Miniprotein binders against q56419. Designs and how they scored, part 259

Target 1, 326 residues: q56419
Amino acid sequence: MEGRTLEEVQEEVFKRHGVLVPKKELEDLAKALEEAGLLLTEKVEARLKEEEEKLKRERPMRLAGLSYPEGEREARAFLEAFRASYPGEGEEARVLLMPHLEPSRVPEVYGAALAALEKTPPPERIYLVGVAHRPLKEKAAALPVPFQTPFGPALPDLPALQALDALLPFELFNTPLAFREEHSLELPLFFLKGRFPEARVLPLLVARRSPELGEALKVVLRDFPGLLVLAVDLSHVGPRFGDTPLTRTLAEEARRRDLGFLERLAEGEPEAALAFLGANPTRIDGVEVVASLLPLLRERKGKVLAHRLDLEAPTLSAVGAGTLVL
Short names: E, the ipSAE of ESMFold2; O, the ipSAE of OpenDDE; V2, 0.75 times the mean of E and O plus 0.25 times the DockQ between their complexes.

## First folded at step 17 (miniprotein)

Design im9 (at its last fold request DockQ between E and O 0.84; V2 from the best seeds 0.86)
Fold by ESMFold2, look of step 18:
Order: C-alpha cells, then sequence, then structure tokens
Structure im9 (fold): chain B 326 residues (1-326), chain A 108 residues (1-108)
C-alpha cells in the first residue's frame, strides 16, 4: 500500500476477484497490517534486548555439541585427539596465530597450536583477538564477562580490560550482541582454556583496523603481561565467497598467499605481509587484526608450524588456516 | 548525585562483606574514607577526592583478596571502582595506573 492509493488497490481487487471492496475495509486492513508489523518489531526488539542483558553477565557456549563436546571428559579427550593430529613439537609462543575455522576441518592446525601451548609457560592472562563477523559500533570491542566452556568459565581480566578501555579513544565495551554468535572467540577459547585453565581472558574483536588498539595493547601488555592470540583464518576462495568455482590455479594462489603472509609475519615484517596481499584478492580475514596490532608484531621473529587450505567439495570453495608462533 | 550514589553502593558492598567477616574496624575505616571523599567533592576539591579514592581502591582490592572474597563480589567491586573513577573525571592515565595497582593487589 505504500506505493499505491486505496482506489488503485480497490480497482485491482475488483479486476482480480470480481468483488468491489469498500475503501473503508481496505483502510482497516492496511491499519491492521501496520499494527501487526509494529507488534512483530516490538517482539524482536524485546528479544534482542533480553539477549543483550544476558550477555552483560556471561557468554554461554553456543557450539557445544556442534563443534566440540559439551561434557568435560569428552572435551579433554577431544583436545588429546587434536594434539595427536600434529606429530611435531611446538615452540614457546609470546604471540600465537591460530585459526577459528571449524576444528574438525583442520585438526592438525589446531594440534600445532596445542603443541605451541605445551611449550608456553602458563600465562596469567590471554589476549584473545578475533574477527568480528557482526557489525561493531566501533573499530573494536570487548565483552568483559565470563565465557562458558566445557572446562569451566573463562574469567575476564577486568583490571586489564579497564586499563585498555581507559587508553582508547572509544568505548571498548560497545556491542554485546556481536559476541552472541562469534565463533572466532569461542572456538580458539576452547583450546586455550583447556590448556590454561587458570588464565584470565581479554576477549577482543576487531571489525576494522585500529592503530589505536595496537598502540594501547602494547602499553597494556607491558604492565599486564600475557599471551597474545590472533584468532584468524586465512584465504576464503570459491563460490561461497563470491568467486567462480574453485580451480587448481585458484587453490594454488590461495596457498601461496597464505604461506607468503605467514612467512613474512614470521620474519617480523607485518607491513610487508600486508603489502604482499595487496587488495587481498583471496580474502584473508586476518588482515584487519594484523593491521591493528602492528606495534606488537614488528621485529618479532618466529615460525610457521602448520597450514592447510581446506577444500569444501560440495561448495567448490576453500578456507585456509595456519598456526604461527612469534 | 549519581557519583555519590555509586560511591555509596561501593561502600555498601565492601562494608557488608567486611562486617560479615568480623572486620568491624576496617568497615569503619572504609566508611570514614568515603565520607572524606564526599566532603572533598562538596568543597570542590576534586584532586583530593581522586587521591583518597585511588588509595581506597587499592586498599579494597587487597583486603577483599586477602579475605578470599568470591569472584562475583570481586567483579562487582572492580566495576564499581571503574565507574566511580570515570565519574570522578580521572584522566586515562590515572585510571590506567589505578587498574594496574588493583591488578597487583590481587596477585598476591
Amino acid sequence: as target 1 above (326 residues)
Amino acid sequence: GDLIERLEELAEEVIRYLKEHGEEELAREIEEQIKDIIEALKSGDTESAIEIFTELAETIARLLHRLGAPEELMQKVSWLIYDVARRLGMSPRQIYDMSKRFSRAIER
């Protein structure tokens, strides 16, 4: 009715159904439809507000029974199986890059992360930096609440989060609903909490590169030392991501860009890593996190422990995942 | 008004816990420091209020940690302290330093 007069609607109904509906009845119907739409909008908004208030107290598991086991015993066995998927040894990490892709798709890549954690002294806190898949009100956000895991709650480091918030030119605690479904935090956290059950967490999301975040984190990490984790995936190629069907050539290009990116990071050259990707034609989703955290990555050398470009045969698409220790 | 309410909420949470654990004298000391902060604010001496509050925040952190306060109380108190600090108009550096002192106080 927004694009038509009531008389036009009346005429159309008459032509289609042979009935002349009085204008008053059409007006009543239009009002009823508008009222019903407003009521549905009110119900959705009320539900979202309820969800938001719950997220201000805790972040529940959303992927238990789907991506990892819900029970603690089964969850520990799951960790052991993933560690066994990577036969190599890790190295101590001050910075760890690990994926957030579905764990069963890249078991050896998560296994390499576990191997690195075995060599890493238990930190007091973990700076877990994921990729926002929902819009944030700012360039970055945190949710300063317990995140539930099968190993118990991952408690927030409130003093460190508050110190970080104080140094930023925007409110860090800004978009609770963006965390509701955010697997880039939940999936890595499962592995991190399983290995470091006493560590507190700073659960952070980056939507858009923020040099301010990296400068503030460099200051905070000096006084609140801990493990920095970049929870990012690499190339995204194929029709699911807007490409033509995956070809051998596209897959080889994605692998080359993934490894070239990781290798330049491993040389302590994060700007060169970003420059190597150019316009990011294979859609590495780690670029915004790396670009934010440049001050923490410069001149820090390390090693690429694992990489996989995981093929999705039914969708003719692929996603890259890697493990890097700095 | 809202600042005073937050200060009083902080005091109430801490004092209740101290009294429940037989720390009546410490509870009285917290009450007196809150009164000193409020008096400084009413006289326009914001810098004295900030100095007293900063020392109070660290003292609260250390006391509650030593007494084994439950995580729920520690989180509530941490947030009240942060909220009060912002409403006092403490600078980013002052809030950062206070957060660092709080963190160190609960490490032991």
Scores: ipSAE 0.862, ipTM 0.949, lowest interface PAE 0.6, mean pLDDT 92
Fold by OpenDDE base, look of step 17:
Structure im9 (fold): chain B 326 residues (1-326), chain A 108 residues (1-108)
Amino acid sequence: as target 1 above (326 residues)
Amino acid sequence: GDLIERLEELAEEVIRYLKEHGEEELAREIEEQIKDIIEALKSGDTESAIEIFTELAETIARLLHRLGAPEELMQKVSWLIYDVARRLGMSPRQIYDMSKRFSRAIER
């Protein structure tokens, strides 16, 4: 490391490649490189380059065996158990807002999404819009390759992706490494692919609000019809996110913000939903996605099917999750 | 140079597949269309090149779909078509329309 800290190396890799390498991974690499007499940065760069080349062909599962089962049989049983955790019935969705939080934390919220999908005719394609938890070169990005799932690969809709790119003022196919470990797509995609095995997918990430994306997608959806899925979490409160430990007051405020946001979306008033949040003091994750998709959410009425604020006890923090059908 | 190279790569992929499946006449027709596009480009007639290419792209999509071409080939061909279209200087509208036509050609 020639006198550099792990944090400095992490920052350098981030600046050069737009990827935040986990500190643990850097520690493991540093140890291996000390043994090999190599520079950490060179080895990290070589690995990232190799991974980027692999991402030209497919996006492998990262959370199989961790967040969901790797085997197809077990994965199907997993879906059924999650569906069973929601006692209600769903409604047909044209737009589905669902979480991307660890499924085991909010099973009934994912169950509500599955209930909605049961009432939804199989779409030809799914527009899956997630949140970029890593920097993108542009406001939004797509990875136009097969995404691996226990149910087989989720295949991209290349013509629709290309049509979308053509209408955007920036290159849509940017920052492939940001998709490598992005759970906001992988987790929802498990449920979507399990329910609709033949649907093509448009895996999209939003880093910053892009009105251009919403306008372009409005045109594309007319000619390339499909299910729109917003894979977003809601409030993030507590010490992990810069707050005091969760209190009754803080939890009530988080729930108020989450439900107020979802209810206004259910009324077909996405601008009112954003305005209600203001400076977003409880850090609703989906704000930039909703802000980007305003043209697609306007005047669409729907229903909130589920909501949960889930406590992460070790950090005394909580994350909100919800399922909304429009 | 880069445009012609990508166009030739597209031709090679499609022609190879057609020949492997006994479609020699169709392979010859595609080869002739590719030559016409290249000739138009060499003469500076980019408009004619775009027109011929747009029709050819749709034809290729329909043929490969009808023959049951593997997904990997369909993806490769789709990207090659898109790359050629961009390098030809096709407008956003032209690319959009081409992508729409391609999608319709491969609908099940």
Scores: ipSAE 0.884, ipTM 0.955, lowest interface PAE 0.4, mean pLDDT 92
ESMFold2, look of step 17: ipSAE 0.856; ipTM 0.947
ESMFold2 (binder alone), look of step 17: mean pLDDT 83; pTM 0.810
ESMFold2 (binder alone), look of step 18: mean pLDDT 83; pTM 0.815
OpenDDE base, look of step 18: ipSAE 0.884; ipTM 0.956
ESMFold2, fold request of step 19: ipSAE 0.855, 0.856, 0.857; ipTM 0.946, 0.948, 0.947
ESMFold2 (binder alone), fold request of step 19: mean pLDDT 83, 83, 82; pTM 0.817, 0.817, 0.796
OpenDDE base, fold request of step 19: ipSAE 0.873, 0.873, 0.872; ipTM 0.951, 0.951, 0.951

Design ki1 (at its last fold request DockQ between E and O 0.40; V2 from the best seeds 0.74)
Fold by ESMFold2, fold request of step 19:
Structure ki1 (fold): chain B 326 residues (1-326), chain A 104 residues (1-104)
Amino acid sequence: as target 1 above (326 residues)
Amino acid sequence: SPIEEAKRLIEEAIRLAQEGRLEELLEKLREAIKILIENGASPEEIAEIAFRLAMEFVRRGAPPELILRLIKEVGRAAEAAGASRETVQRIAIEAYERIREEVG
């Protein structure tokens, strides 16, 4: 009923079709439409409940055949091709910042992450922190189940996840459906699992900055040492993101902000990195993750290994990606 | 008095912990923590209760999973009683650190 009374609808039908539909018939039609909408809502709710139950046991691949190959042999060749896209050597990482942007768009940035992993002793576990693209019930969440990859399942580190949950003032395991299609975990995990097939994983998402997460992780990482991975993208500029068409000036500004942010992180100054961005006019994606993890980033010096502001010609837009080791 | 009732509930929870009766003690614990929070107990005082209960389960050979569950349940009880999230987290971390110091 597009904001009209039944009488107005009745008048419109009469004007257009020359028939006066009794008010009772219009009321019956409106009731039927409401009931049909409620039934569709019930079916959607039932399907979501089914998917949620499935996610309590495992998280299947969603991007196989789209972003990376489905078969293990082809996936390994794919991973090695990405390493070859970065001609340099990496450095050992205690903390790794890497992108979650479509890998084919920034091959050398993912290659730099692989180069860093080559220099990194195989960790017992990986704290994989992505960006929630769907709402969470809390500021952050985890999903304590195997994540399928072409290299086999990435098994959850249940003791470390339980410790993390115990140290948070909210339920860590709070929004399974948010993980269903979350590429910020799936894409980096492909590379991490390929290089560290025996490492367990803590798959974490941040929706909004959580100082509580950082304080809890500081304790958990001390007692459950591992590799901390920030799976984040950088600037998002251009019409797809609400700007005017990408200009050379806007692209240069986005690049400057990306690199300034990364360089301040590399100096062990995460608060300064956030302050440098101010209102975040180029919409760097990783701000909420970095803001959550301040205690883990302070005083850790490192190196920016790669950066690319990747142009999207069809949308006249660009997205930045980088690789940083700390 | 409220504080005397909370002490009774805590002593009952400790006896249940000595017998390994986790589910029964949680009900007493929630009641005690509610009273303590409403009467201004510090995060450290509430964390000490979690520590005392944890040590009974450690003495019985309980796995670390159960100890972490106890810490979580204390935090849940404090939240349910109206404690701020900052306070709930301080309780949990203090309890964890105290238990870690004693057991490793």
Scores: ipSAE 0.886, ipTM 0.957, lowest interface PAE 0.4, mean pLDDT 91
Fold by OpenDDE base, fold request of step 19:
Structure ki1 (fold): chain B 326 residues (1-326), chain A 104 residues (1-104)
Amino acid sequence: as target 1 above (326 residues)
Amino acid sequence: SPIEEAKRLIEEAIRLAQEGRLEELLEKLREAIKILIENGASPEEIAEIAFRLAMEFVRRGAPPELILRLIKEVGRAAEAAGASRETVQRIAIEAYERIREEVG
């Protein structure tokens, strides 16, 4: 460390690699390096380089056996149970907004997504747009490699990804390490791959609003048609997110924001949906994704199939989740 | 003049395209686009260069992937020359649409 703090090392790694290494990981490395006489940065960089090289080949499952079953048979039973948790019927989707929250927290919301997918003809490709919970070098990124699932690998649509990259004024294939643990793609992809085993995937992350992404995707979707999936959560309220413990008032506001957002999207008015949120005081997760995809969401009418504000009791916090078809 | 030099570089790039010398072509292309952008070339003029080169690629039986790479490299060159992201994207989309219209 040569007099550097863990925070300084974390910042340096972020600046160099565009990834935020958890402090706990840095602490563990620091302890190991005290014994080895190595610089923390060098070991972290070596590890990140190794992980980056692995991500050139495939993105392994991180949540198998935790959030969903690893085995295919058990994974199918999992899908069936989640579908059963939603008593309604789905609608055909050209655009699907679905959560990326831990599935066990909002089973009926994922069930609604599955219901929509049942009514959706198998797409040739899925544009899966998640939220970057780690910093990206650019406002958006893609990882052009197979994503492992219990149903086999979700293969990238390389031609469509290349077309998208060509139409962007920045490098699309940036920050591969941001995809390594990104659950906003992995969790939705489980359900999508389970329903559409033959569909290729464009795994996309948005960190900040990118109008350029929407304009490029508008062209790409014309020539490379497919299902657009917005893998986003809604409100994040309570102590985990800087609020007081969940109250009736806070929950009502979160629900109001979530539903007001989804309803305006369902009317084909994504700008109105964004405007309705204003400063986004309940921290709707999907704002930057929606703001990036405006050209693809305009004039598309649809239906809100499900919504839940799920309480995380240990933290007295809540996260909103919804399923919308367009 | 700078514009005459850019034109010379473009014609050299076209010859290089005809020979399948991609990396050398890209070097000439970057230089030409730099000059053009610095001298106030429109996005449409830059897109036209991409289109002309793409037609040479098509004539040689280049796969779509090389055409898309060409568009991307034109965008990179424009960005490197100081073009805005909006301008770069306009160049890319315009080039793409022109090429698509011609070859599908």
Scores: ipSAE 0.824, ipTM 0.936, lowest interface PAE 0.5, mean pLDDT 90
ESMFold2, look of step 17: ipSAE 0.879; ipTM 0.953
ESMFold2 (binder alone), look of step 17: mean pLDDT 85; pTM 0.829
OpenDDE base, look of step 17: ipSAE 0.817; ipTM 0.927
ESMFold2, fold request of step 19: ipSAE 0.872, 0.880; ipTM 0.952, 0.955
ESMFold2 (binder alone), fold request of step 19: mean pLDDT 85, 86, 85; pTM 0.832, 0.836, 0.831
OpenDDE base, fold request of step 19: ipSAE 0.822, 0.822; ipTM 0.936, 0.936
ESMFold2, look of step 20: ipSAE 0.885; ipTM 0.956
ESMFold2 (binder alone), look of step 20: mean pLDDT 85; pTM 0.829
OpenDDE base, look of step 20: ipSAE 0.817; ipTM 0.932
ESMFold2, fold request of step 21: ipSAE 0.873, 0.884, 0.880; ipTM 0.951, 0.956, 0.954
ESMFold2 (binder alone), fold request of step 21: mean pLDDT 86, 86, 85; pTM 0.836, 0.835, 0.830
OpenDDE base, fold request of step 21: ipSAE 0.821, 0.822, 0.822; ipTM 0.935, 0.934, 0.936

Design ki2 (at its last look DockQ between E and O 0.39; V2 from the best seeds 0.70)
Fold by ESMFold2, look of step 17:
Structure ki2 (fold): chain B 326 residues (1-326), chain A 104 residues (1-104)
Amino acid sequence: as target 1 above (326 residues)
Amino acid sequence: SPIEEAKRLIEEAIRLAQEGRLEELLEKLREAIKILIENGASPEEIAEMAFRLAMEFVRRGAPPELIFRLIKEVGRAAEAAGASRETVQRIAIEAYERIREEVG
């Protein structure tokens, strides 16, 4: 903001307190404050740099003990409980859309994903595409390191990641810190690694629509076949998201938008799914991911297995989650 | 002429590939691609050059990561020379597809 000259400060102190502080003493004070501020900045920058270097080697669990159990035996039982929350049968998936919302809020939606995985032959690799909640230096990013889980490390598919990077007009490995707290990868990965412990992973984030990513992935998936997972949530409605308090009308609109979006994806019509949302008035979370991956979604028909618009009673808000197989 | 200089650099890069001198090859490649972009070479022409260099690595049994690195370096050089992102991606995909078709 606008500052004052040292002479103005000196005069103000004299007017208020009757003490004339020499200009040199004010200059020394200003310099000391500047140096203290610089040291604080250096300390923060050093810690971020250290965290970034750690993320170039591995990505540790951040949500163990919070969203899922830390121990392997307890984690296995956790998976069984979630599968039991969905009493139906799944279908084989070449593409799976599943949520990244807190699992306890939508247990049957994650259960439906597990049911689909039961019908899916174990893939050599999983293309896990989440939503960046921190800025990326580019439209999309990957982190080519092991991701820790209670079931052991999910190892990266380095050849497929390198091929993908080579086919992009930007650096794919561009923002390690964005992965540090990214739950849109960690939460789905828990379920995927638990079911497919030998699959390698391509952990990908989308920040902004990238047609280039979709074009490159179409080529890479042809030569490095695997399971494509869109780890996205659906509508976000209510005061927490800038709306009036949740009403029956708003909830019905959110549900209609969620299901209409999923159903059009299930018909193999991703452009129609995006057009159906218009300006995205209910803030469906998956729009940038779907818009990036159009070449992978066209003409793939499938089925919506589950949907819930989950109420956040304290905030009078709701978030939608769904399970779609293609 | 600029075109003759680019061709000479390409020939040098091919010889360096045969000798396994990767870092020197990449320097020559960057210079050649810059000249080609500045003089209006098509994405297909640039991809053909990348393909020929990659085949020297394939013939020597190089691991795939070196092939991918070569394609990436071609794209980086084209971007640095001012090519649009669409052009950069077209070069990279075209080179990849030619290599894939040749080796199966």
Scores: ipSAE 0.804, ipTM 0.923, lowest interface PAE 0.8, mean pLDDT 91
Fold by OpenDDE base, look of step 17:
Structure ki2 (fold): chain B 326 residues (1-326), chain A 104 residues (1-104)
Amino acid sequence: as target 1 above (326 residues)
Amino acid sequence: SPIEEAKRLIEEAIRLAQEGRLEELLEKLREAIKILIENGASPEEIAEMAFRLAMEFVRRGAPPELIFRLIKEVGRAAEAAGASRETVQRIAIEAYERIREEVG
């Protein structure tokens, strides 16, 4: 009911079912349901708020002034500069794979994502699927609260989130503290909110492959259409990740793995992409996300727009990043 | 039969919905789902019971969010009764699809 008046609900019920429910009866039902904790109203958000009293009603920016500008004007200039760093044209995306790495490390890869978003009609909602860098209680989680950005809050799509939760055999709204400092959502969300200020968001994290998530999302996306965004990095190689210092051979292997993975996804063959990686010796970050979303990636053809293996010189390590549209 | 008892409990839940007694409704629902799971009811049979109750909510002008919550409660009850995660998800999706076909 959030954002809908009782009159709008009454009209919708009348249009769909030919029944005019008295407004008072709807009020009594809404109240009874609220009291029973069945309505995710702002107030049942308040009982979730007893657990959320630990998590403020909003997820604040953590990386504003560090990874991106805090001010709206400066943030817009930041977006424009990143877009300018990619010399190509984008393509319309139904699915966007983009990085969550520090933006300054791979500007042209984020620029490619922005180029794709320029060719994409504004979605009603964005399914933003990041990688959990902290343990989750379940294989996946969501946070149904506004995420602060320099462009204003990214508001959650509560109805779609509830539908998703209903179709999962586990509690979707788990481990809220994992979202507090998770950059895999915050960084992509900056670019997405900047481009689509009116889109609602479903902020999702994957810790481990969940086929159940893909099956549920397949149903939800049918009835709640939107842009699917996979916020994932690619290979992680070098001493920070347990390897020897980056060599030409190691870099070539990382690039081979990254590109081979992305190309197979671009051909609509996500199972082949996973199989190509095998034991994932270069530690592609997005594997668990892709493995969870197989039903949504199958038979979708697309294009790799950008790729970079970025050297972190102080640690002689490197991280792969890519942008793919489907 | 246990299945007939589960059906009676769903009918009681429907009456409780009509009276706005939602906590008691959920108790009856949980009990019904437990009986169904323990007696080897199919996911489709369980989903049908959820659908019947959901239709009462729809008739009373319940918003979609309440229907989603009802489906979730059915899943929780099935899990509590020892159903596998696969079974729980099948129940949920089947119930959702049936409701969608009826309500749009």
Scores: ipSAE 0.811, ipTM 0.929, lowest interface PAE 0.5, mean pLDDT 89
ESMFold2 (binder alone), look of step 17: mean pLDDT 83; pTM 0.818

Design ki3 (at its last look DockQ between E and O 0.39; V2 from the best seeds 0.73)
Fold by ESMFold2, look of step 17:
Structure ki3 (fold): chain B 326 residues (1-326), chain A 104 residues (1-104)
Amino acid sequence: as target 1 above (326 residues)
Amino acid sequence: SPIEEAKRLIEEAIRLAQEGRLEELLEKLREAIKILIENGASPEEVAEIAFRLAMEFVRRGAPPELIFRLIKEVGRAAEAAGASRETVQRIAIEAYERIREEVG
């Protein structure tokens, strides 16, 4: 019936079947279909409201049994296995860049993050900054509730979150539903909570670069010291990302851009790191987070501990992941 | 005059703050901030209002969360009055820094 009048439908039925369906019967059918669509919309809206209400109290695990074990004992063994995947030693981090890619794809990269955490004094709190994969109402958001992990709940640092919100020119607590499935927080948090079980967390998402976030965090971190974690992935190349088929040349370019970006960050030159990427042709997803946090990254020197451009044969695509300490 | 009306509203907000009546003072605060923004008040001048109100709550032993909420409400009022987001953030940071300097 799309693009047709009821009279046109009536005429076509008559031509095909020799039966004239009264216009009223066609109108009744159209109304019934509209009402059914309205009921489906109302049910979906009610379900979303219910999920939003649940998120006001806590953020449950969604990847337990899929990306990491659900039980605490198995989860600790999992951490030990990942640490063993990186045989080197870490360095103390005041700022840690680590991935949010599926852990089994880049075990040594997560292992390097664990090695850095071994050298890092237990922080009172962790500023965990991920990448929003669902739209936010603002440039950035937080969810001030416990995040469940196999190691127990990661409790929010409510005073620090409230201070941060107060220093922003927009509402920080603005899109609870965006956190429902957000793996860029859940996957890194598993590793962070396992190593620092007493640390409180500021779970933050960036959708679009926000200089305002960086200015506010500079003040908040001064008065509420803690570990700053950029939970970001690097290059995304290949057909899954709207690109040409992955070639050796494209993979080499992605690796070069990943490492050049990380090395410039390691030299304390975040503006140069962003400039190096230009139009970001390999789609490093850490760009918006780095661009938001410039005041916290300038003049902080450090070291790249690990990198992998992980190939995804079924999609002929690849995603980069790295570990950087500052 | 608008400036005299803003002063009256601020004085009333201060009295309400002295009595610990945050919810009741917010209406007065919003109107005072609106007048100040419309008459070209600097971010520092608006932040001074937040500082004065915050100190009354500090004297009453208010928890830090209430002070952060007060700063947020001043920023909300400035935005509602038409201040740019850059100006709103300057107000909030200036208020925070001034309160921090006094309290430690």
Scores: ipSAE 0.864, ipTM 0.945, lowest interface PAE 0.4, mean pLDDT 91
Fold by OpenDDE base, look of step 17:
Structure ki3 (fold): chain B 326 residues (1-326), chain A 104 residues (1-104)
Amino acid sequence: as target 1 above (326 residues)
Amino acid sequence: SPIEEAKRLIEEAIRLAQEGRLEELLEKLREAIKILIENGASPEEVAEIAFRLAMEFVRRGAPPELIFRLIKEVGRAAEAAGASRETVQRIAIEAYERIREEVG
């Protein structure tokens, strides 16, 4: 019962059920439940703590001082500069697709995301769905711990995470070590926390398409409303990814695939977006995330705010990035 | 009948809940779910069992987090009894929706 007093629980039970449970009965129940390992109290936190003791109860910054500033003042200036790099205005987002690529490579794409966030009312919680670049034990995972940022810790929404876990036919809290160095969450989270300092976060990773995740999240989002963020990159082409060096033809194909994917998502047709990619010859990173979240993307119309295919000159490779609001 | 036996086990589980004997409650719950799954109970029938037990928890002022844990344990028991992942998720969602309708 993180942050709730027994009085608050008592009041909630009274408000919902018209029953005033004696405080002592609640204490005895809480204790019995804790002893049984049913309460995510400090003891389920202790089994989570055996996994969390491995993670020291928080996910530290790994890219501070590298990809973004460590200090808050400098971090705020960083956000302002990125916002300034996008000359347009944003739109209110209920779903935000944004990159997780190194920010300096695609500043205007992150700037577009910030522009959208400016038009978005502060959410109570953010469902941040990244891409697992390391193997997961299951198709998807979550890490129910604070994520450190220059703006303070991004606190997990434990009740919503527990609800999500309950609605999944697998253990959601798996492979915590996959989160330790996962940039697909850390980089977007910098921008999100900077804009919405009070929002709780559900840090999620997808390794493989999980329709089960989309179905569970559809239910959870109804009762635990929030901003859904897809932290995904687009095409990956060139020698780093098994292709020949970037040519005009290869770049045009990558852009065509990226934009065709994003535009179909903007029309509320996520299945058409996936079908358009076929075998995904340009290796769009976000396909497994989108395939997992189909129920949440259907019939939502939106707008593509930005796109870039960024050249990594040393490897003659390129990565696509985009910002989409729904 | 196996279904009647499962129902008896749930009544015992409810009594155990009333006594604060949660580990024993979970054992009875797992056994009941095993019987149901092995005898071809529908996801809705299994969810009903979860719902009944959840209502006892609610009556006792259990926080929502405990109800989520209960749903999760029902899913684990169903999986352990050989239910498909699809079936497990259907049980969980059905139980959740029934509980939500009752308690808000």
Scores: ipSAE 0.815, ipTM 0.931, lowest interface PAE 0.5, mean pLDDT 89
ESMFold2 (binder alone), look of step 17: mean pLDDT 84; pTM 0.810

